# Designs tried in a protein design chat: VH-VL binders against q04399r243to374. Part 2

Target 1, 132 residues: q04399r243to374
Amino acid sequence: LINGKSSDGETIKIGFNTEYLLLRIVNSGMSGTQVFHLDGFQLIVLEADGIMIKPFIVQTINLAVGQRYTILVKLKSDTSFIRMINGCNKMMGYITKQWWFYKEGAHLDLPKNPNDVSIEHLPGFTKAELYR
Below, E stands for the ipSAE of ESMFold2; O stands for the ipSAE of OpenDDE; V2 stands for 0.75 times the mean of E and O plus 0.25 times the DockQ between their complexes.

## First folded at step 1 (VH-VL)

Design D06 (framework fv_diridavumab; at its last look DockQ between E and O 0.33; V2 from the best seeds 0.00; counts 0 for: pae E 11.3 > 2, grease 19.4 > 18.9, SAP .544 > .496)
Fold by ESMFold2, look of step 2:
Structure D06 (fold): chain C 132 residues (1-132), chain A 121 residues (1-121), chain B 111 residues (1-111)
Amino acid sequence: as target 1 above (132 residues)
Amino acid sequence: EVQLVESGAEVKKPGSSVKVSCKASGGTFSSYAISWVRQAPGQGPEWMGGIIPIFGTANYAQKFQGRVTITADDFAGTVYMELSSLRSEDTAMYYCARDWFGELLYPFDYWGKGTTVTVSS
Amino acid sequence: QSVLTQPPSVSAAPGQKVTISCSGSSSNIGNNYVSWYQQLPGTAPKLLIYDNNKRPSGIPDRFSGSKSGTSATLGITGLQTGDEANYYCGTWDSSLSAGYVFGGGTKLTVL
């Protein structure tokens, strides 16, 4: 579930002049590691489990059950949409969901995307915990 | 002031490996990413990969995947790059460079002086 | 053959202005911040412009940057003989071969 919704292809509107996104992400599931990626963006991790940390940058983040991160994303000035890829680790691999951020006032058609993204091939993917 | 110092120049034979170090000083080692960038004579720079020292995780340019290994030693404040299966085309100047987190995605704001790796038979 | 295309050379007289172009695609310049680097002869590259148009401290305001679509431009006014160098653009490429990419470089000659 992402914000209580299980559907794929949802959209999230952001302000037209937004330069940064501040995201607070939590694996609130009962089992399984969650993988989080924003296509084309680096993720700046500012907090882990509610504690401010020295920032670090990753391209893809994983979260064990109950882990949470505050991340900062520096947007490009000409971004109209951002693909968010979430993978849920299960015994045989990953269940993948794709959501979209789009800027307020954009009325462009979103790119057509099949549900065939490979979690293991995401830039910076690792199964290891990023912070302890 | 942050300083990045690479290890000394190396002459290697084709098919061998080279391991270059980059010692960081004058700043917080864990607060930034370190990349390796090479530059062949008369050519532009080429990004090889990078590491986030506090995590020990590295990513690599596709061209070098399988031949390059980047590691960090947090205790020594040092990042290493090992390039295997050397070819004559790997003859270049090798730099380590910093990505400054405090100014957000401020790529390569500090560069080492570079070290040469020469591959000849 | 770099991913980002720059003219191989440009020249101008002292005191004049010059621009250096950098052409890419939507997966790099189009959707990512552009940086510019100056490399004086026999030295490592030095960051000149970041975030398309911002200068690090110590870089004079006669250096400027801009981006439009999939192209970026470095502008240099009030040329000095000390500006003779190679100039490189750089940015993240978000394609399937994701990674940082540099232009092939532009040699600036001040005559």
Scores: ipSAE 0.007, ipTM 0.560, lowest interface PAE 11.3, mean pLDDT 79
Fold by OpenDDE, look of step 2:
Structure D06 (fold): chain C 132 residues (1-132), chain A 121 residues (1-121), chain B 111 residues (1-111)
Amino acid sequence: as target 1 above (132 residues)
Amino acid sequence: EVQLVESGAEVKKPGSSVKVSCKASGGTFSSYAISWVRQAPGQGPEWMGGIIPIFGTANYAQKFQGRVTITADDFAGTVYMELSSLRSEDTAMYYCARDWFGELLYPFDYWGKGTTVTVSS
Amino acid sequence: QSVLTQPPSVSAAPGQKVTISCSGSSSNIGNNYVSWYQQLPGTAPKLLIYDNNKRPSGIPDRFSGSKSGTSATLGITGLQTGDEANYYCGTWDSSLSAGYVFGGGTKLTVL
């Protein structure tokens, strides 16, 4: 579930002049490690479980049950949409969903949800922690 | 004006590793991202990865993941690139290049003069 | 074979205008800002254009950039002998193999 929705291909509107995304992500599920990725963007992790930490950069972030992160993403795209890839790790069958961020005024035809991506093939995804 | 001074030329055997340094001066070192871009003879530039010193963590091109390590020493104002398991195809000029922290898509506005790395048996 | 496609060479006489094309895809040029780099013989690349059409300080206005769709174009007017160099386009690629990508380069010869 993303923000209470289980659907795939949803959209999230962001401000027209958005330069940065500050995302607070939490795995509020009862089970399963959640995986979060923004296609083509680096995730700057600023906070872990409510604690400000030394920032680090990842392409893909894993969230154990109850884990929370605050991530910063710099946007410098002249195409006003971002594909968000979210899903579960191997234990949960690598379920993969895609959502889209789009800027106001640029509600263009978003690409259809392609089934061309899987969690296990995301950049920076570590398979060593599949059963964590 | 920002200056990037790289370490000297390297000659390495296949299978070995090389570590190239890039010292940045003339600006706020920690507020920038430093990338490594190599260029094989007669070829175009190839982005290898980069680091934001203030964060101390690096990102890498998929091609080099697991084989390249980029680190930074804030006190020395120096970024390092270590490439392991060297192959003949790694023979290239290795540049460090600067990008503003706020410019994560890496328009490289300052470049080092490059470090030649030659891999030969 | 670079991710971004450029003509291998272009040529023109001094004072003339040349254009260098850079073709990509939706995951790179289509979705990201394009930069152009000039590389004189024996030197490191130099940023010439960033954010599709902006010039860094010190770059004369005879250099211009544009982007449309999945293609970008570098324009050089008033060609000078000193412009003889290799020119590379570059941009971020937002594919799963995300990273910065360069074109194969275009050698500009001033006749």
Scores: ipSAE 0.021, ipTM 0.650, lowest interface PAE 7.4, mean pLDDT 87
Fold by ESMFold2-Fast, scan of step 1:
Structure D06 (fold): chain C 132 residues (1-132), chain A 121 residues (1-121), chain B 111 residues (1-111)
Amino acid sequence: as target 1 above (132 residues)
Amino acid sequence: EVQLVESGAEVKKPGSSVKVSCKASGGTFSSYAISWVRQAPGQGPEWMGGIIPIFGTANYAQKFQGRVTITADDFAGTVYMELSSLRSEDTAMYYCARDWFGELLYPFDYWGKGTTVTVSS
Amino acid sequence: QSVLTQPPSVSAAPGQKVTISCSGSSSNIGNNYVSWYQQLPGTAPKLLIYDNNKRPSGIPDRFSGSKSGTSATLGITGLQTGDEANYYCGTWDSSLSAGYVFGGGTKLTVL
């Protein structure tokens, strides 16, 4: 997070005037693949495995073991909360977790999760990288 | 308006290092990367590397890896490129250029006028 | 920079049209957007075309771009003496040697 400050019970505070989030995402697990998604936002991929690439836009990142990406996210001025979805394929199937980024000054009444998430239904989800 | 201004011309000896600067004004740092591109006399442009000043992230062309270092000073609004172990083949015009990494992809849409680095003994 | 291939020169008379080709591979032109740059004698390169076929503000519609597979083309119609310049294509290379690559350049002479 470029202007992020701290976590707060599965929430991450970001600065009031944050225009961009720079996220460095890595799958540091031993055998599982991961998916990463920010609900309602496009992910602008700037680097893959430490190498600058032509920027491209995706909805979801699929990370094999050891893969890493640098992602730029442009925030709208009216953005108060951003839902982050992380899915992980483990030996017992898929585990999905959610985190929230929130801007300082926003109400602390976190948006209700509309539904339990299925990683197979995330935009851009790919099974080709999953390890069972 | 966006303006990029490189530092003055340099004459260096083989084996030395040169550090050139690019001073940006306007909105150049807020959403953009700054790259260094050189052009030897009579040759085409060659990308050396780039940095995203607000993040401090720099990447280099493989040819220059280990010899080039690109840094940014956000307070001064300046990006630097240092090239070490200079050879006569490094004699060129050195440009800084802006690139944008947002949804509307702009490759190098603003260029400085360039600065000359001459390597001679 | 030898990664993208352009003809070294092209020439035509005022009012005519010319095309300049740029050939690459799947890791660069085939996978990425192409830009074109104009370099007038004694000046820095200037962005002429981006995203394969789009013009920045101030670039006349005489200039056009296109891309098919691993090749791109710059078209110039209604040629003017002021168009005499070097023209370069450029794109990102997505391979492990990733970085921005330029074509070798094409010198346009207006006779």
Scores: ipSAE 0.008, ipTM 0.545, lowest interface PAE 10.4, mean pLDDT 76
ESMFold2 (binder alone), look of step 2: mean pLDDT 87; pTM 0.909

Design D07 (framework fv_diridavumab)
Fold by ESMFold2-Fast, scan of step 1:
Structure D07 (fold): chain C 132 residues (1-132), chain A 121 residues (1-121), chain B 111 residues (1-111)
Amino acid sequence: as target 1 above (132 residues)
Amino acid sequence: EVQLVESGAEVKKPGSSVKVSCKASGGTFSDYAISWVRQAPGQGPEWMGGIIPIFGTANYAQKFQGRVTITADDFAGTVYMELSSLRSEDTAMYYCARGEYDLSPLYFDYWGKGTTVTVSS
Amino acid sequence: QSVLTQPPSVSAAPGQKVTISCSGSSSNIGNDYVSWYQQLPGTAPKLLIYDNNKRPSGIPDRFSGSKSGTSATLGITGLQTGDEANYYCGTWDSSLSAGYVFGGGTKLTVL
């Protein structure tokens, strides 16, 4: 997304007492459908393409080119790290990138050998929705 | 293994239309997009457009807008390309090619053997 | 006017190394991944490289790709007579054609 080239271990710091994350996600690419997921959390969709909608809960969001959503995520009191998964469709499956949110003051303890995540196996993923 | 098989060669008169088919077999049809790419004698390949068969949604190169129509019969595993108002410059080899599940593919991993369309003038 | 520029021809002897360039702009190579195709006489193009530098199954590691800024390069080492073919680069263009574009092609002759 932002800051160019990144590795699977890139991190984003959040405040010590953060109870909710408000995220604006957008597929700003010129091609390719993107998939967004936060491991272990549900996504509460509040806006689509800048317009307030009736809130609904999903586990995974599919973004066609130019689509944008505002999502709300409720954090657990014991949450120190959250894995964010962003994927895009490629030959023979999906290429997945991982990002990490971590609370200020926490020691960053990323898995040394995380397995690649298949987008098709994420909770709530459906390829039938990619272009509808 | 994945195979794309195009319909037979066509000889057409200027001003007519041609409709060629591409049948996909041996792979997962619903997970990919199918594009049409042509190549005139002695020239390089030229992308015409593509379709996601399960949705019937197509995207066309600007040069062919208004003259080309790409459709799919998902049940039959077949994609069609119709080119109208034929000119002698449309004489070429026409390929179908499999791309990413996207209307803006970045590469084509399997190609048909091609079908020749000759526009006699 | 071609969107992606390749040299029209290149030649080298068996066993040597050759490179083929592909030059574009910020709206194509600068913005999206590059692919490379090999076309033997009388055949359909065959994918050699995708996503700038990846090889499909069955493509030997003698073939490599790279990208820097708005240019891409195909490298072929240990040249064989069977490598004699036309080579095309390709990518998505977001401005001029708003579609997939191919380079003008490079004919590789193995002397």
Scores: ipSAE 0.000, ipTM 0.506, lowest interface PAE 19.0, mean pLDDT 76

Design D08 (framework fv_diridavumab)
Fold by ESMFold2-Fast, scan of step 1:
Structure D08 (fold): chain C 132 residues (1-132), chain A 121 residues (1-121), chain B 111 residues (1-111)
Amino acid sequence: as target 1 above (132 residues)
Amino acid sequence: EVQLVESGAEVKKPGSSVKVSCKASGGTFSSYAISWVRQAPGQGPEWMGGIIPIFGTANYAQKFQGRVTITADDFAGTVYMELSSLRSEDTAMYYCARDYGDYEGYYFDYWGKGTTVTVSS
Amino acid sequence: QSVLTQPPSVSAAPGQKVTISCSGSSSNIGNNYVSWYQQLPGTAPKLLIYDNNKRPSGIPDRFSGSKSGTSATLGITGLQTGDEANYYCGTWDSSLSAGYVFGGGTKLTVL
């Protein structure tokens, strides 16, 4: 299990032998919701708001202020790059950021990704989920 | 044992909406996601979307965005799928199925028997 | 149309072996685990193979799965008349319009 090992701009390096990625996600903001997604991977939720739960599979996690989740991601043996999408809301729209996890020893060239990513296109996103 | 029981057959007119239910038993509702999969006569299955009842989170296939709504009723232990603006092409068998993603993958391990929806004028 | 391509039909005699292919792309089979479903006439689909090559409890070892690159294969040995069914592959599609996708199906006829 490993969280991000190092980062440089939009990339996060992880060990070449990483089989499971354990992520602790928290919305520490004061007035906005956040959305989290790993492209091509399912998120196995192990803990919600400090409570251990029976594992559930989701594609996208919506976090209200103060919410936190512990998630597990199983990496495939042939996977060298994982695209991570994180968004946070603001009055006039979302700010969406992208990061890449990559295994040590992977090629230096990252896969091309879309220049325009809208949080409304993420699996599981609906307007109602932001303003419960 | 996990059981999923769907509501009865429906006959609808074009332009109307239909709401199909899936009642879960054996801990399915609170523990796992439930998806809706349809199958038109002579065609393969088509994933419409799914919901994780405990989080209230629903995902929809892009093809059905704006026409499908999947909801859950914790008290009734039931998941619903509502499809609006019905067309003749929506005539199909509609299944609910349990999403099971163990630590290695993603698949549907238990299926309801299916509900027929016929759209005719 | 389906995003995963399967032959529409295959046939063989009892006791023979058949293989059913499923072809996709890097965004689905190439990046995700494959499952297979058996659908007998008049019934709901039944999980036959998951995680490329694993069998659920109760599925005989005559059924096997494999994956290579962007293609997957279902193998059935010792064919029996009860194996006549439609077979569907399925996997997650990792594009930005992500979702579960099924193949178009293969009808197996036991001659």
Scores: ipSAE 0.000, ipTM 0.523, lowest interface PAE 14.1, mean pLDDT 76

Design D09 (framework fv_diridavumab; at its last look DockQ between E and O 0.03; V2 from the best seeds 0.00; counts 0 for: pae E 10.9 > 2, off the site)
Fold by ESMFold2-Fast, scan of step 1:
Structure D09 (fold): chain C 132 residues (1-132), chain A 122 residues (1-122), chain B 111 residues (1-111)
Amino acid sequence: as target 1 above (132 residues)
Amino acid sequence: EVQLVESGAEVKKPGSSVKVSCKASGGTFSDYAISWVRQAPGQGPEWMGGIIPIFGTANYAQKFQGRVTITADDFAGTVYMELSSLRSEDTAMYYCAREWELLPSYYGMDVWGKGTTVTVSS
Amino acid sequence: QSVLTQPPSVSAAPGQKVTISCSGSSSNIGNDYVSWYQQLPGTAPKLLIYDNNKRPSGIPDRFSGSKSGTSATLGITGLQTGDEANYYCGTWDSSLSAGYVFGGGTKLTVL
């Protein structure tokens, strides 16, 4: 559960006492696969394409066009920042973008090079297969 | 040590509904899946559905889809199961039970309530 | 009606070993963890085994579980009169009737 505020753009503030993140992710593009990952965290999948499923755990989610997932992430008590990685197919491979969740009161000292992540090296990454 | 305390026995008429409560005592259930399981006299247990209170979402066995509703009042530490359109074959012991693992699974239930008897008779 | 098949009864003498089988399909036992429950008369079920072969704290090592393909087995060694009870297997079923399912139960009699 997100107990806080969100911001459009690269950083998303969450409440100081947030223990869980509930995220709804969608590939709203017209073509191409998207990849979603939270660095250092397991993703607990609760819904796929609007249908409730038996929960399962993955580290990386591949989203085909129009797919959506509801995921839960349990935060550790010492978590101040979480790096969120989103990749999308742009013909020349995956273009990687990153965002940060940060707890209220945390010092903002984020990495200067947001595109230094390789999607192909994420745990559980697959090029064409969907996670089920 | 967490215990699950269920509401008292119920006697209901056919066609009515019954709502049974399950309260956590000595701890919380927000981080666990809570299942409702019934057992008719002389029969084995039958899973009706469950809820993970932290999500607020419930799953139902197909047999009970449309006439069972499972809800959670997480702040009060209580989970409810309401069964409508009661029939004589709904006469059973009704248990609430907590998943053994923290989030999000239905792998096995390690803490059980003592059971609530529901009798459906005219 | 149960979707997991167990023998209705099993019997043995004190000190002996018994095994209780649980037979399912690829959509349940073949695809998910199996748990086992003990139910004494007049009581709620008690978890004996989870994750196919693990014991909760406080469950003696006389109880063991295993799984192969679409079948699971509960083993009880050094049988005691206090083990006389009904035993149920359980697992998640991923078919169109998705949900947690229990076996029909096995009554263990200690002769």
Scores: ipSAE 0.007, ipTM 0.593, lowest interface PAE 8.2, mean pLDDT 78
Fold by OpenDDE, look of step 2:
Structure D09 (fold): chain C 132 residues (1-132), chain A 122 residues (1-122), chain B 111 residues (1-111)
Amino acid sequence: as target 1 above (132 residues)
Amino acid sequence: EVQLVESGAEVKKPGSSVKVSCKASGGTFSDYAISWVRQAPGQGPEWMGGIIPIFGTANYAQKFQGRVTITADDFAGTVYMELSSLRSEDTAMYYCAREWELLPSYYGMDVWGKGTTVTVSS
Amino acid sequence: QSVLTQPPSVSAAPGQKVTISCSGSSSNIGNDYVSWYQQLPGTAPKLLIYDNNKRPSGIPDRFSGSKSGTSATLGITGLQTGDEANYYCGTWDSSLSAGYVFGGGTKLTVL
């Protein structure tokens, strides 16, 4: 579930002049690891479990149950949309959901539920990342 | 504590299909993965496939691809496994099992149903 | 014929130690965490070991697991009559479209 929805291919509108995204991510599930990734963007982690930390950069973040992160994302000047990739459950080969951020006023012809992404092949996704 | 309650024993003819249910007692499946594992008499367990009910997507073992269908009803807290084109070799105990993951641990299948006996005979 | 290879049987007297091996390949044990399951006669499998060497709550510390390379080992110390069962190793195999695979099983007899 993302913001209470289990659907795939949902869209989230962001401001036209948005330069940065500040995302607060929480794994509110009862089981399983959640994988979070923004296609083509680096994730600047600022806060972990409510504690401000020395910022570090990752491409993919894993959230254990109950884990919370605050992530800063710097948008590119030409960014019109961002594909958010969320996956979970290693045992099932990582079920994947995709959502889209898009700037207000942007005309996008988004593909309907592309199946071209694999969690295990996400940049920076390693077993080591699961222990953070 | 969550328990998995499976449907009753089945006796089927070759070529028919069987649908076994697995219901969560004491809660719902939530975002857990439910796997189906069968075990023929005198043999070891064999993973058939699984589903994450909250996502509604299932994965299947290659051996059963095209012949098995796993579905979930979140409201009923029930997962189903349907096996078609039954043959004598499908005679087995069929288990549903819950997966649990706790980082940094991978907990595996920690809760099992009691199993459903499926007998295929002419 | 199982993807993971186990000895078909092991036996020991009460109080002794036994080990059960599980041999795989780089696509399964070499790549993922190994779990062990105990199956008493007439019952469903029970999770005994996960993450190669961790015990679920309720599993006594006389059960242990280890992994090295493409092989895993289950250790049982202080063998009890109640330990007589079939034991299966299991893990995910990346070569089988993320399929879970079990060993052929090992029958443990307490003499």
Scores: ipSAE 0.117, ipTM 0.734, lowest interface PAE 2.5, mean pLDDT 88
Fold by ESMFold2, look of step 2:
Structure D09 (fold): chain C 132 residues (1-132), chain A 122 residues (1-122), chain B 111 residues (1-111)
Amino acid sequence: as target 1 above (132 residues)
Amino acid sequence: EVQLVESGAEVKKPGSSVKVSCKASGGTFSDYAISWVRQAPGQGPEWMGGIIPIFGTANYAQKFQGRVTITADDFAGTVYMELSSLRSEDTAMYYCAREWELLPSYYGMDVWGKGTTVTVSS
Amino acid sequence: QSVLTQPPSVSAAPGQKVTISCSGSSSNIGNDYVSWYQQLPGTAPKLLIYDNNKRPSGIPDRFSGSKSGTSATLGITGLQTGDEANYYCGTWDSSLSAGYVFGGGTKLTVL
């Protein structure tokens, strides 16, 4: 579930003059590690479990149940959309969802039928927690 | 129009260290990623590491881990690279380069300094 | 051997088209954006292509980039003698020794 929604392919509008995304992500589930990735972007981790930390860069974040991160993403000036990939660990692998951020007023021609995503092969994927 | 200026050429003995500075002319670094790249004679460029001055976060190539330190002085608008335990193989041109994004390459390294020579000889 | 593999040299006559390949892996080109750099003799590298296929301002449209799977290609049309240079691909490598990597370079000779 992302923000209480289970559907794949949802979209999130962002302002047309946005240069940064500040995302506060939390695994609010009852079980299962969550994996978070934004295609084509590095994630600057600023805060873990409510504590501001010395920032570090990762490509993919995993969150245990109840873990929280604040991440910063700098958008490129010509970005019209960003694919968000979320994976949830289940007994025989990951269940994946794809959501999209898009700029208000952008041409919204999202990829139809995108490639299958292997969570275990995402750039920088690790099962280890990034911060205690 | 921003330009990057490295400190002057250095001649060093094996086993010593060198500290090279990089300063922006006509702009600032603070919200950009700054990389250090070297190029030995007759070879291609080699990324050494980078820093995001506003956060103070530095990344290093594994090859240089333990020998390289990259720091920033936001007040002076300057980034430094220090390479220790110098060997003759460290003789190269050293460049600083700017990206508008954190590493790696949202827009690539779009502004390069002219480079500074470090020569390691006995 | 470079993490990113490029042919060591390519040649073509003025006015012709040439392509330069860059072969990598799923830990770099396969999932990260590719940049291309031109290095004229005696100068610092210059960004030609970013984000796989985009040109910075001032780069003519006869330079193009593309990416397919784990490989990338730089295309140059309307070759000029001033294009004689070394060309490098670059991208982030997210393997165990994570960091930015350059290809070994391709010397373009215009003859």
Scores: ipSAE 0.006, ipTM 0.550, lowest interface PAE 10.9, mean pLDDT 79
ESMFold2 (binder alone), look of step 2: mean pLDDT 87; pTM 0.913

Design D10 (framework fv_diridavumab)
Fold by ESMFold2-Fast, scan of step 1:
Structure D10 (fold): chain C 132 residues (1-132), chain A 122 residues (1-122), chain B 111 residues (1-111)
Amino acid sequence: as target 1 above (132 residues)
Amino acid sequence: EVQLVESGAEVKKPGSSVKVSCKASGGTFSSYAISWVRQAPGQGPEWMGGIIPIFGTANYAQKFQGRVTITADDFAGTVYMELSSLRSEDTAMYYCARDSDFWSGYPYMDVWGKGTTVTVSS
Amino acid sequence: QSVLTQPPSVSAAPGQKVTISCSGSSSNIGNNYVSWYQQLPGTAPKLLIYDNNKRPSGIPDRFSGSKSGTSATLGITGLQTGDEANYYCGTWDSSLSAGYVFGGGTKLTVL
């Protein structure tokens, strides 16, 4: 399982037979709302701020400063890689970073990651969370 | 079917603050956001802000930034709207409304509370 | 001052058809879904149309919506005295004044 609040840049390896990803997402910044999304996957929210809640299925999570969530993701048997999008709303514009989870042994021919990503067009995103 | 139950009418003096509550009855705030919308006498509705209770994330209309605070108590199934530095033009009916499932696209308000009258007078 | 412009009033006789327009800009109607709300005297607004042209359960097919460019339209056919109300359009505004915005409202009078 992978701790989602720390990563080593653009690529994160996961075990060949991984069926679930357990991600702990936290907004440790002092300003700006963070957005978290896994392209093509539903996020099952299990904990909010360390407290277990009734599980909810979402496509995108918005995190205010200091908020944290525990998210479970069920992988498909044919999954070789997953694109993770993490965005932060800053005073001078949106800063969006992309990471890739890939299974050990997969042939890596990852799509080129653009620097510009529109957070507003993420599946399941509500516009109310990301405007200045 | 879920209903939204708002707190009772308030009469306040200029410069004070008011806190209105909105409680889900017959359901929960689950996958929905809650908006606060006010309507002054003879005027149209005006969106003040909204919150996604399970995330605690709030967003405010520019006109109310610095004066409005929207919070949620998920355990109690209640959302609050606090408006400070009250002026006579804040006299209005205040509604809470449930936004569509926020994963289904852009918000629209499908369930409305009956409204809370707030009167600001000297 | 409303961001979305509606005619202040419209009137027609029972059985007739009326159309209510809502005009905005590219930052609101132009790139977002439009909803319509009905408000009868003394009541909270009620959702009539969402996602430009969809009706919630319980809303009769006499009510319809459409959107073209930066404008939206609410159509009411077979007008009834019970349709006398204020009608508001609403959508998200993606500009620097970001937030949900409502039209100024149209008072429908059934003659």
Scores: ipSAE 0.000, ipTM 0.526, lowest interface PAE 14.3, mean pLDDT 76

